# VHH binders against Putative glutathione-dependent formaldehyde-activating enzyme: the designs that were tried, part 16

Target 1, 157 residues: Putative glutathione-dependent formaldehyde-activating enzyme, of Halomonas elongata (e1vbt6)
Amino acid sequence: MLLEGSCHCGAVRFRVVSPHPYPFNRCYCSICRKTAGGGGYAINLSGDADTLVVHGAEHTSIYQAEIDGLTSPGERHFCSRCASALWVFDPRWPELVHPFASAIDSDLPRPPERVHLMLENKPDWVEIESREQDRCFAGYPDESIAEWHARLGLEEG
Key: E = the ipSAE of ESMFold2; O = the ipSAE of OpenDDE; V2 = 0.75 times the mean of E and O plus 0.25 times the DockQ between their complexes.

## First folded at step 11 (VHH)

Design q01 (from p04 with R56S S57R; framework vhh_7uia_1; at its last look DockQ between E and O 0.85; V2 from the best seeds 0.76)
Fold by OpenDDE, look of step 11:
Structure q01 (fold): chain B 157 residues (1-157), chain A 121 residues (1-121)
Amino acid sequence: as target 1 above (157 residues)
Amino acid sequence: QLQLVETGGGLVKPGGSLRLSCVVSGFTFSDYAMAWVRQAPGKELEWVSSISSSGSRTYYEDSVKGRFTISTDNAKNTLYLQMSSLKPEDTAVYYCARSPRYDYSKPFDYWGQGTQVTVSS
């Protein structure tokens, strides 16, 4: 489906085609939590990087986290005016872009089950609101966003 | 059966140029993004450049931007890295690597044996 998103102040708008649009993936890592998830996690979607169109790119900035003393190639794109987290892109996976669900204006489908990942990085105060069908992982899950959609037959054109 | 074979490395003086090639086999070349990575003595593996499966998008590490160019020839199943204005700090073993399509647990799932690039006066 076509995802349309924007920053809070409206300086940045973007669209991207996503065959995997379900907002099921809750990341509790310190980067996601601190920069895009005030409640304890951020929700990362998956889209086709080749289809990403950005308006107001001059108002975007990139944060690259330092991990183990090295700067990560991962780019966390955000609005330089309102600080809204927009999407993650990592050039090591150039086919993919990961919009944050929080930036998406299009109606997103409700996932039948959710994934809670990077729980080893979750602070104690963050409570995992896990349903019966949800899956929890200390680190990365055992299936990708694409595989999750494929398994459940939820892939979209 | 899947194989990546790098060639083109060698000894070059600072400011010189080299062109690396990587011939792939055992998979549909055009279905995958490809990358170059390098490892210098005593340093960690470093991502250098990537190219999308269609070849329409290219990405580079900051230290090589403007000097290196990644490209593909699908008809030849070959990945290239044109290196110019080489510096001593570019000295490393350079590997051709395939990027997995949807696996975030690893940036590369297959790579070759590497080719040595040495930049020295």
Scores: ipSAE 0.836, ipTM 0.924, lowest interface PAE 0.5, mean pLDDT 95
Fold by ESMFold2, look of step 11:
Structure q01 (fold): chain B 157 residues (1-157), chain A 121 residues (1-121)
Amino acid sequence: as target 1 above (157 residues)
Amino acid sequence: QLQLVETGGGLVKPGGSLRLSCVVSGFTFSDYAMAWVRQAPGKELEWVSSISSSGSRTYYEDSVKGRFTISTDNAKNTLYLQMSSLKPEDTAVYYCARSPRYDYSKPFDYWGQGTQVTVSS
């Protein structure tokens, strides 16, 4: 599925092909929460990095988190004008780019189940709106985004 | 059986050059992105460089950009790291690593045994 996204002010627009368009995962880690997740979590989608097209790239900035005294190579791209979180690219997974669902303008399909991850970092005020079919993980889940879609028969070309 | 075998390490003087090779077997080489990761004495593992499965995109950690070049030869199932303008801070064990296509739980799922690079006068 071709996803189209933008920042709030319109200075940055992008498109990316994602065979994995379901916004099912909710990451509660402190980096996602503080940089992209005003409700206490962020939803990362997955897309083919080779298909990413960006308009207004001069208005993007990159944040790289410090973890245990080391700068992570993971790049959190955001609009330098309006602060909208747009996508994550990590060169350790050069095939992938992870747009935030919050930046996507295309209609996204409704996930039949969800995954809540990095719950060990969740602050008390954030409520998990879990359903019986949802899965919860203190840290990383046991499925990738692609594996979740494949298991449920939800991949799109 | 899956194998990643690094060669080409050694002792080199500051400003010198070295080429590392990693011969792989046991998986379809062109399906996976590959990386070099290093560990200096007493330090944590540090990602150095990655190359996409197609070979069309390459990425480098800031301190090596412009000095190191990652490449592949699909006919030989071999990953390379050409290092130039070497500095004492580049002294480390260098590992060849496979980047998982669809796994977010860890950045690399298979590793070589490593090859020592020592940059000293």
Scores: ipSAE 0.628, ipTM 0.855, lowest interface PAE 1.5, mean pLDDT 89
ESMFold2 (binder alone), look of step 11: mean pLDDT 83; pTM 0.842
ESMFold2, look of step 13: ipSAE 0.624; ipTM 0.848
ESMFold2 (binder alone), look of step 13: mean pLDDT 83; pTM 0.844
OpenDDE, look of step 13: ipSAE 0.829; ipTM 0.926

Design q02 (from q01 with D31K; framework vhh_7uia_1; at its last look DockQ between E and O 0.85; V2 from the best seeds 0.76)
Fold by OpenDDE, look of step 11:
Structure q02 (fold): chain B 157 residues (1-157), chain A 121 residues (1-121)
Amino acid sequence: as target 1 above (157 residues)
Amino acid sequence: QLQLVETGGGLVKPGGSLRLSCVVSGFTFSKYAMAWVRQAPGKELEWVSSISSSGSRTYYEDSVKGRFTISTDNAKNTLYLQMSSLKPEDTAVYYCARSPRYDYSKPFDYWGQGTQVTVSS
């Protein structure tokens, strides 16, 4: 599936091919929550990094969080004008780019089940809106985004 | 059965060069992104460089940009790290590592035993 996304002000537009386009992955970590998820979580998608095309790259900035006193290699790309969170790229996983669902303009499919991850970092005020088939994890899930799609037979060409 | 074997380490003076090699076996080399990581004495494991499965994209830690070059030879199932303008702070055990497709809790799923690089006058 071709995903097209943009920042709120329109300075940045991007597209990426995603075989795993379902917005099922809700991350409650402090980084995602504070920078890309005002409701308590951000939704991370997965795309093929080779296919990422960015227009207006000069208006993008990168945030690399400090974790345990060290700067993470993870790059959180955002618009320098409107502060919209756009995607995460980590050079340790160079095959993938992770657009935030909030930046995607293309219609995304509705996931049959969701994953709530990094719940140990969730503040008390954030209520988990979990459905019966949803899965919850204190830390990282036991399956990747790709594995989730494969398990459910939802991989897209 | 899966194996990563690093070679090419050694003692070199500041400003010198080394070329590390990593021969892999037990998996289809061209289907995986590969990486070099290093661990200096008393320091945490540090990511150094990665290369995409196709070899078309390369990435480097800021401290090694312009000095190190990662590359692959798929026909030889070999990963390389060309190191130039070496500095004492590059002293570490260098490991060849395979990158999984996606797992934030597991940056690398297989490692070699490492090769020692020592930069000293």
Scores: ipSAE 0.813, ipTM 0.910, lowest interface PAE 0.5, mean pLDDT 95
Fold by ESMFold2, look of step 11:
Structure q02 (fold): chain B 157 residues (1-157), chain A 121 residues (1-121)
Amino acid sequence: as target 1 above (157 residues)
Amino acid sequence: QLQLVETGGGLVKPGGSLRLSCVVSGFTFSKYAMAWVRQAPGKELEWVSSISSSGSRTYYEDSVKGRFTISTDNAKNTLYLQMSSLKPEDTAVYYCARSPRYDYSKPFDYWGQGTQVTVSS
């Protein structure tokens, strides 16, 4: 599926192809929450890095988190004008890019189940809105975004 | 059996050059992105460079940009790292690593045994 996204002020627009468009994966870690998750979590989608097209790239900036005193190579791209979080690119996974669901303008399909991860880092005031089919993890889940889609027969091209 | 075998390390003076090679077997080399990762004495593993499965996109950590060049030869199932203008801080064991095609929690699913690069006067 072709995903189209933008920042709030319109200075940055992008497109990316994702066979995995379901916004099911809620990450509660402090980096995702603070950089892209005003409700206490962020939803990262997965896309094919080769297909990413960016308009207005001069208005993007990159944040690289410091983890245990070391700068992560993961790049959190955001609009330098309006601060909208747009996507994550990590060169250790050069085939992938992870747009934030919050930046996507295309209609996204509704996930039949969700995954809540990194709950050990969730602040107490954030409520986990878990449903019967949802899965919860203190840390990372046991399947990738791609495997979640494959298991449920939800992959798109 | 899947194997990643690094060669080309050695002792070199500051300002010198080396080319590392990693010969790959046991998987379809052209379908996977590849990386070089290094570990200096007493330090944690540090990602150095990555190359996409097509070879068309390359990435480098800031300290090696302009000095190192990653490349592949699909006919030989070989990953290369050309290192130039070497500095003492480049001293490390260099590992060839395969990047998974999925967004797992670990960035690399298979590793070589490493080759030592020592940059000293």
Scores: ipSAE 0.648, ipTM 0.862, lowest interface PAE 1.4, mean pLDDT 90
ESMFold2 (binder alone), look of step 11: mean pLDDT 82; pTM 0.832

Design q03 (from q01 with Y59W; framework vhh_7uia_1; at its last look DockQ between E and O 0.74; V2 from the best seeds 0.00; counts 0 for: pae E 2.2 > 2)
Fold by ESMFold2, look of step 11:
Order: sequence, then structure tokens, then C-alpha cells
Structure q03 (fold): chain B 157 residues (1-157), chain A 121 residues (1-121)
Amino acid sequence: as target 1 above (157 residues)
Amino acid sequence: QLQLVETGGGLVKPGGSLRLSCVVSGFTFSDYAMAWVRQAPGKELEWVSSISSSGSRTWYEDSVKGRFTISTDNAKNTLYLQMSSLKPEDTAVYYCARSPRYDYSKPFDYWGQGTQVTVSS
């Protein structure tokens, strides 16, 4: 599925193909929460990095988190004008790019279940609004994004 | 049965060069991005370089940019790391690793046994 996204001010627009476009993961880690998570979490989608097309790229900036004094290779791209979080690219997964669901203008499908991850980093004031079928993990989940889609019958051609 | 086998490590003086090879089997090599990861004695694993499945794009960690070159030979199912201008801080075990195609939870799903690179006077 072709996804179209943008920053709030309009200086940056992008499109990307996502074979797994369901916004089911809610990540509560401190980096996602502080950089893209106004509700206490962020939703990272998955897309094919080779299909990413960006207009207004001169208005993007990159943040790389420092962990134990070392800069992480993960690149968090955001609009330098309005601070909108746009996507993550990490060269350890060079075939993937991860748009933030908050930046997507296209309609996204409703996930039949959600995954709440990195709950060990969740602040006390953030409520987990989970449904009975949702899955919760203190750290990382026990299945991949592709396995999640296959298990729920959500593979897209 | 997936296998990744590294060769080409050894003892090299500072300023020297070395070429690591990783021969893979058990999967379609051209379908996956590949990486080199290293671990110095007493240190954590450190990502060194990645190459896209097509071989057209490459990435390097800052300390090796301009000195190391990652490449592939699809006909031989082989990943290479050409290392030049080697420094003592490059001393480590170097691992060949496969990037997962659709697994966000782990950066690498299969690893070789590693090859030792020692840069010392």
C-alpha cells in the first residue's frame, strides 16, 4: 500500500510503499515517547526503503540518540521548521524505513489487535488503553511484524 | 540450513590492509541486506557496515568511513569487507551478519562464528 505523509507546516512531503501498513505497535520507550509520542507512545510503521520519495528534503533534520556515550546509527528524521517527526531509518535494517503513523495522511487500516511494547519504560501517568485481544510486553514482542500480519490474515499483495 | 563462514582475519601492523570474506549458503543471497559487526575485547558488539540486498547502497559507522569498503559478489554468495589504514582500535572479532527482511525487533537474525582481526605493532 502506498502511504503519503507530511509535516504539519507542509515543507516536507513524502510517499512510501508499505506491505505491512497496520498501525498496531505502540512503543512506549523513552526515545519514541520524547521525540514523537504526545500520548506517551509512538507508532512506527514499516515501509520499503527503496520506495521512499521525499519532497522538501532540505527541510529535514536527523536526530541520532546517544546510548552509553555512543551515537546510535538509527536516524530519526523530522521537519526542521515545525518539528514534526516523520520517519526512522536505521542502516542495520537497510531495506526498511519506518514512518511515524502520526505523519501519515493516507487512510490507515484499523488493526484487529494492537501490541503494546517497551512497557518497562512507560511513565506511570500513561494509561494502557488495551482491548481484550491486545498483547502487552515489558520489552520486545515475541513475533516479527511479518508474523503478526500473517497470523491475523493481513498480508497485502 | 543457513551458514555464514568468515575468513581473512589475521595479525596486521597499523596502516596495513586486510580483506574479510563471508561465504553464505542456505538462503537466496541477493534477497537480503548484509552487514559486518565487530566486538573488541571486553566491549559490546558494534555495527560496522551494511550493504543493501541489491548491492547499490552501503553504510558505514563513522570511525571506519573512508577506510573500509563493503561489497558483495552474488555469483559467489560472498560478502566482503576491504579494510585499509588499519588502526589498533580496529582489533576485534568481525562477524558476518544477515539483516532480517521484515523483523523490526532484531537488527540481525543470523551470524557467522567470526574471524579475528588484530592490529598491533
Scores: ipSAE 0.464, ipTM 0.790, lowest interface PAE 2.2, mean pLDDT 86
Fold by OpenDDE, look of step 11:
Structure q03 (fold): chain B 157 residues (1-157), chain A 121 residues (1-121)
Amino acid sequence: as target 1 above (157 residues)
Amino acid sequence: QLQLVETGGGLVKPGGSLRLSCVVSGFTFSDYAMAWVRQAPGKELEWVSSISSSGSRTWYEDSVKGRFTISTDNAKNTLYLQMSSLKPEDTAVYYCARSPRYDYSKPFDYWGQGTQVTVSS
């Protein structure tokens, strides 16, 4: 599936091919929550990093979080004008790019089940709106975004 | 059956160069991104460099940019790390590691035994 996204102000637009486009993955970690998820979590998609095309790249900035006293190699790309969170790229996993669902303009499919991850980092005020079929994890889940799609037969393209 | 074997480490003086090699068996690079990581005494594991499965794209930790070069020879199923302008702070055990496919939440899924690099006057 071709995903098209943009920042709120329109200074940045991007597209990426995603065989795993379902917005099922809700991350409650402090980084995602504070930078891309005002409701308590951010939704991370998965796409093919080699297919990422960005227009208005001069208006993008990168945030690299401090984790355990070290600067993470993870790059959180955002619009320098409107602060919209756009995508995450980590060179340790260079084949992947992770657009935030919030930046995607293309119609995304509704996931039949969701994953709530990094719940050990969730503040108390954030309520987990979990359905019966949803899965919850204190840290990272036991299956990848790709595996989730494969298990459910929902891979695109 | 899958195996990663690092070689090329040693003792060098500051400003010197080393070339590390990692011979892979049990799989082919064309399917996986590969990485070099290192661990210095008393420090956490540190990512150093990655290379795409095609070998066309590379990434480096800031501290090694301009000094280290990662590359592959698919015909030899070998990963390389050319290190130049070495510094004492580069002293560490260097590991070659395989990036898991389509999995951002997992650490590198296979590692070698490591090779010691020591930079000292």
Scores: ipSAE 0.722, ipTM 0.884, lowest interface PAE 0.6, mean pLDDT 94
ESMFold2 (binder alone), look of step 11: mean pLDDT 83; pTM 0.842

Design q04 (from q01 with S52T; framework vhh_7uia_1; at its last look DockQ between E and O 0.67; V2 from the best seeds 0.71)
Fold by OpenDDE, look of step 13:
Structure q04 (fold): chain B 157 residues (1-157), chain A 121 residues (1-121)
Amino acid sequence: as target 1 above (157 residues)
Amino acid sequence: QLQLVETGGGLVKPGGSLRLSCVVSGFTFSDYAMAWVRQAPGKELEWVSSITSSGSRTYYEDSVKGRFTISTDNAKNTLYLQMSSLKPEDTAVYYCARSPRYDYSKPFDYWGQGTQVTVSS
């Protein structure tokens, strides 16, 4: 699936091909929550990094979080004008890019089930709106975004 | 059996150069992104550089940009790290690592034995 996204102010537009476009993965970690998830979590998608095309790159900035006293290689790309979170790229997984669902303008499919991850980092005020079929994890889930799609037969060609 | 074997480490003076090699066996080399990581005494494991499976894109940590170059030779199943303008802070054991494609819990799934790089006057 071709994903098209943009920042709120329109200074940045991007597109990326995603074989795993379902917005099912809710991350409650402090980084995602504070930088891209005002409601308590951010939703990370997965796309092919080599297909990423960005317009208005001069209006993008990168945040790299400090984790345990070290700067993470993970790059959180956002609009320098409107602060919209756009995507995460981590050079340790150089073939993947993770757009935030919130930046996507394309119609995304409704996931049949959701994953709530990094719950050990969730503050108390954030309620887990978990449905019966949803899965919850204190840390990382036991399957990747790709594996989730594969398990449910939802991979895009 | 999957195997990664690093070579090329050694003692070098500041400003010197070294070329590390990693010979891969037991899997299709060109199907995986590869990386170099290093660990200095008393420090945590540090990501140094990555290269995509096709070799078309390379990435480096800030401290080595402009000095280190990662590359591959698919015909030889070999990963390289050309290091130049070496500094004492580059002293570490350098590991060749394979990057899993869809495992977000860890950036690398297989490692070599490592090769010692010591930069000292």
Scores: ipSAE 0.844, ipTM 0.931, lowest interface PAE 0.5, mean pLDDT 95
Fold by ESMFold2, look of step 11:
Structure q04 (fold): chain B 157 residues (1-157), chain A 121 residues (1-121)
Amino acid sequence: as target 1 above (157 residues)
Amino acid sequence: QLQLVETGGGLVKPGGSLRLSCVVSGFTFSDYAMAWVRQAPGKELEWVSSITSSGSRTYYEDSVKGRFTISTDNAKNTLYLQMSSLKPEDTAVYYCARSPRYDYSKPFDYWGQGTQVTVSS
């Protein structure tokens, strides 16, 4: 599926192709929560990095978190004018890019189940409100975004 | 069985050059992105460089940009790291690593045994 996204002010627009468009994956880690998640979590999608097209790239900035005294190679791209979180690119997975669902203008499909991850970092005021079919993890889940889609028969192309 | 074997390390003076090689077997080399990762004494693992499965895109950690070059030779199932202008802070064990095609919790699913690079007067 072709995903089209933008920042709120319109200075940055982008497109990316994703065979895995379901916004199921809720990350409660402190980096995602503070940089992209006003309600206590962010939803990361996955896409083919080779297909990413960006208009207005001069209006993007990059944040790289410090982890264990080292700067993470993961690049969190956001609009320098309106602060909208847009996507993550991590060169340790150089063929993937992870747009935030919050930046996507395309009509995303509804996931039949969700994953709640990094719950060890969830602040007490945030309610998970998980459903029976949802899966919860204190840390990282045991399947990738692609594996989740494949298990449920939801891959697109 | 899957194997990643690094060679080419050694002792060099500051400003010197080395070429690391990683010969792979047990998987289709051209289907996977590959990386170099290093660990300095008493430090955590540090990603150094990556190359996409097609070889079309390369990425480098800031401190090595302009000094190191990652490349592949698919006919020889070999990943390379050409290092130049070496500094004492480049001293580390260098590992060849395979990047998984999907976003697993670990960025690398297979590693070599490493080759020691020491940069000292």
Scores: ipSAE 0.688, ipTM 0.876, lowest interface PAE 1.2, mean pLDDT 89
ESMFold2 (binder alone), look of step 11: mean pLDDT 83; pTM 0.838
OpenDDE, look of step 11: ipSAE 0.826; ipTM 0.916
ESMFold2, look of step 13: ipSAE 0.602; ipTM 0.854
ESMFold2 (binder alone), look of step 13: mean pLDDT 82; pTM 0.833

Design q05 (from q01 with K106E; framework vhh_7uia_1; at its last look DockQ between E and O 0.73; V2 from the best seeds 0.71)
Fold by ESMFold2, look of step 11:
Structure q05 (fold): chain B 157 residues (1-157), chain A 121 residues (1-121)
Amino acid sequence: as target 1 above (157 residues)
Amino acid sequence: QLQLVETGGGLVKPGGSLRLSCVVSGFTFSDYAMAWVRQAPGKELEWVSSISSSGSRTYYEDSVKGRFTISTDNAKNTLYLQMSSLKPEDTAVYYCARSPRYDYSEPFDYWGQGTQVTVSS
């Protein structure tokens, strides 16, 4: 499906095709929490990097986290005018781009279960508001988004 | 059996050039993005360069941009890294790595054994 997103001030707009528009992945790592997640996590979607189209790109800035003295190749794109977090692109997964759900204007389908990841980095004060069906991982999930869809009988087209 | 085999490392003077090769077997090479990752003595692994499965998009770590070129030859199941203008800080073991098709995983699921590149006068 085609996802359309924007920053709050409207200076940046984008679109991207997401063959797997859910589950909503709640990432509790400190980078996501501090850069895009006022509730203690960010919701990351998955998109096809070849399909990303950006309008107003001159108003985007990129943050690359420093981890143990090394700059991460992961690029966190945000609006330089209003600070809205927009998407993550990491060249270690060059086929993928990850818009933040908070930047998406399109209606998103309701996932039958959520995924909570990077819980080993979660601060104690953050409560995991999970449901019975939700999956929880200390680090990365053990199931791809495509496998998740196939297991739950969800349409991809 | 899945196998990634790097060759082409060696000793080179500053300003010199090397071409690394990684021959791949055990999976459909054109279905996966590939990468070069390096580790200098006593340091953490550092991503160097990636190429999309189609070969149409390439990405480089800032310190190698303009000096290194990643490419593939699907007919030979081979990934390349052309390295030029080499500097002492490029000294490392260079690994060929496969990027998984799906996100929310470790960035690289299979690795070669590495090839040593040493840049020294």
Scores: ipSAE 0.554, ipTM 0.831, lowest interface PAE 1.6, mean pLDDT 85
Fold by OpenDDE, look of step 11:
Structure q05 (fold): chain B 157 residues (1-157), chain A 121 residues (1-121)
Amino acid sequence: as target 1 above (157 residues)
Amino acid sequence: QLQLVETGGGLVKPGGSLRLSCVVSGFTFSDYAMAWVRQAPGKELEWVSSISSSGSRTYYEDSVKGRFTISTDNAKNTLYLQMSSLKPEDTAVYYCARSPRYDYSEPFDYWGQGTQVTVSS
């Protein structure tokens, strides 16, 4: 499906085609939590990087986290005016872009089950609101966002 | 059966150029993004460059931008890295790597044996 997103102030708008639009993936890592998830996690979607169109790119900035003393190639794109987290792009996975669900203006489908990942990095105060069908992982999950959709037959054309 | 084979490494003086090649087999080359990574002595593995499956998009580590060029020849199942204005800090074993089509914890799922690049006066 076509995802349309924007920053809060409207300086940045973007669209991307996503065959995997379900907002099921809750990341509790310190980067996501602190920069895009005030409640304890951020929700990462997956889209086709080749279809990403950005308006107001001059108002975007990139944060690259330092991990274990090294700068990560991962690019966290955000609005330089309102600080809205927009999407993650990692050139090591150049086919993909990962919009944050929080930036998406299009109606997103409700996931039948959710994934809680990077829980080893979750602070104690963050409570995992896990349903019966949800899956929890200390680190990365055992399936990709694409595989999650495929498993459940939820891939969009 | 899947294989990546790097060639083109060697000894070169600062400011010199090298062209690395990586011939792949055992998979549909055009279906996958490809990458170059390097490891210098005593340093961690470092991502250098990636190219999308279509070849339309290329990405580079900041330290090599403007000096290195990644490209592909689908007819030859070959990935290239043209290196120019080489510096001593470019000295490393350079690996050809395949990017998985979807997001995983590991950025690359297959690697070559690597080719040594040494930049020294």
Scores: ipSAE 0.848, ipTM 0.927, lowest interface PAE 0.5, mean pLDDT 95
ESMFold2 (binder alone), look of step 11: mean pLDDT 83; pTM 0.842

Design q06 (from q01, 17 letters changed; framework vhh_6fv0_2; at its last look DockQ between E and O 0.77; V2 from the best seeds 0.00; counts 0 for: pae E 2.4 > 2)
Fold by OpenDDE, look of step 11:
Structure q06 (fold): chain B 157 residues (1-157), chain A 121 residues (1-121)
Amino acid sequence: as target 1 above (157 residues)
Amino acid sequence: QVQLQESGGGLVQPGGSLRLSCAASGFTFSDYAMYWVRQAPEKGLEWVSTISSSGSRTYYKDSVKGRFTVSRDNAKNTLYLQMNSLKPEDAAQYYCARSPRYDYSKPFDYRGQGTQVTVSS
């Protein structure tokens, strides 16, 4: 599936091909929550990094979080004008790029089940809106975004 | 079983060079991106460099850009790290690691025992 995204102000637009387009993955970690998920979590998608096309790259900036005293190699790309979170790239997974669902303009499919991850980092005020079929994890889940799609037969393209 | 074995570490003076190797076995080497990590005394494990499965793409920690070069020989199931212009802050135990395909639960699923790099006058 071709995903098209943009920042709120329109300075940055991007496209990426995603075989795993379902917005099922809700991350409650402090980084995602504070930088890309004001409601308590951010939703991370997965796409093919080789297909990423960016317009207005000069208006993008990168944030790399400090984790346990070390700078994370993960690059959180955001618009320098409107502060919209756009995508994450981590060189430890060079084939992948992870757009935030919030930046995607294309119609995304509704996931039949969701994953709530990094719940140990969730503040008390954030309510987990979990359905019966949803899965919850204190840390990282036991399956990847790709594996989730594969398990449910929902891979695209 | 999956095995990774690093070699090539040693003691060098500042400005010196080393070439690390990593012998891989027990899996289809060419299917996986590989990367190097290092751990200095009293520091956490830090990422150094990544190379894609085909070797067409490489990435580096900012502090090693222009000095380190990662490469691979898929026919020999071997990963390399050429380290030039070594600095004292490069001293660490260096590990090669396999990046799991489409696995977001951890940065790597296997790594070797490591090889020690010491930089001292």
Scores: ipSAE 0.199, ipTM 0.636, lowest interface PAE 1.7, mean pLDDT 92
Fold by ESMFold2, look of step 11:
Structure q06 (fold): chain B 157 residues (1-157), chain A 121 residues (1-121)
Amino acid sequence: as target 1 above (157 residues)
Amino acid sequence: QVQLQESGGGLVQPGGSLRLSCAASGFTFSDYAMYWVRQAPEKGLEWVSTISSSGSRTYYKDSVKGRFTVSRDNAKNTLYLQMNSLKPEDAAQYYCARSPRYDYSKPFDYRGQGTQVTVSS
């Protein structure tokens, strides 16, 4: 699926192809919560980095988190004018890019189940609104984004 | 049986050079991006450099840019790290790691046993 996204002020627009468009995973880690998740979590999608097209790239900035004294190589791209979180690129996965579902303007499909991850970092005020079929993890989940889609027959090539 | 074997570590003086190798087997090497991580005593794993599956794109931690060069030979299933102008801060156990191309939630799925780099005068 072709994903089309933008920042709120319109200075940045982007497109990326994703075979995995379902916004199923909710990451409650402190970095996601503070940089992109006003409700206590963020959803990262997965896309083919070679298909990413950006208009207004001069209006993007990059944040790299500091973890235990080390700068993470993950690049969190956001709009320098309106602060909208747009996508993550991490050179440890150079063939992938991870747009935030919050930045996507295309109609995303509804996931039949969800994953809630990094719950050990969730503050008490954030409520997990889990369904019966949802899965919950204190840390990393046991399926990748691609494996989740493949298991449910939801890949879009 | 995925296997990664690092070699080429040793003792060098500051300003010296080493070339690390990583021999890969048990998977189609050319399908995977590969990277180097390092670990100093009592510290976490630190990402150093990445090379894409074809070798067309390379990425470096800022502190090693211009001094380290990652490369690969897909015909020989081998990953390399040329380390020039070595500093005491570069002393660490170096590991090669396979990027799980379709799984960004796991930082790596396989790494080798490592090779020690020591920098002292």
Scores: ipSAE 0.452, ipTM 0.764, lowest interface PAE 2.4, mean pLDDT 88
ESMFold2 (binder alone), look of step 11: mean pLDDT 85; pTM 0.852

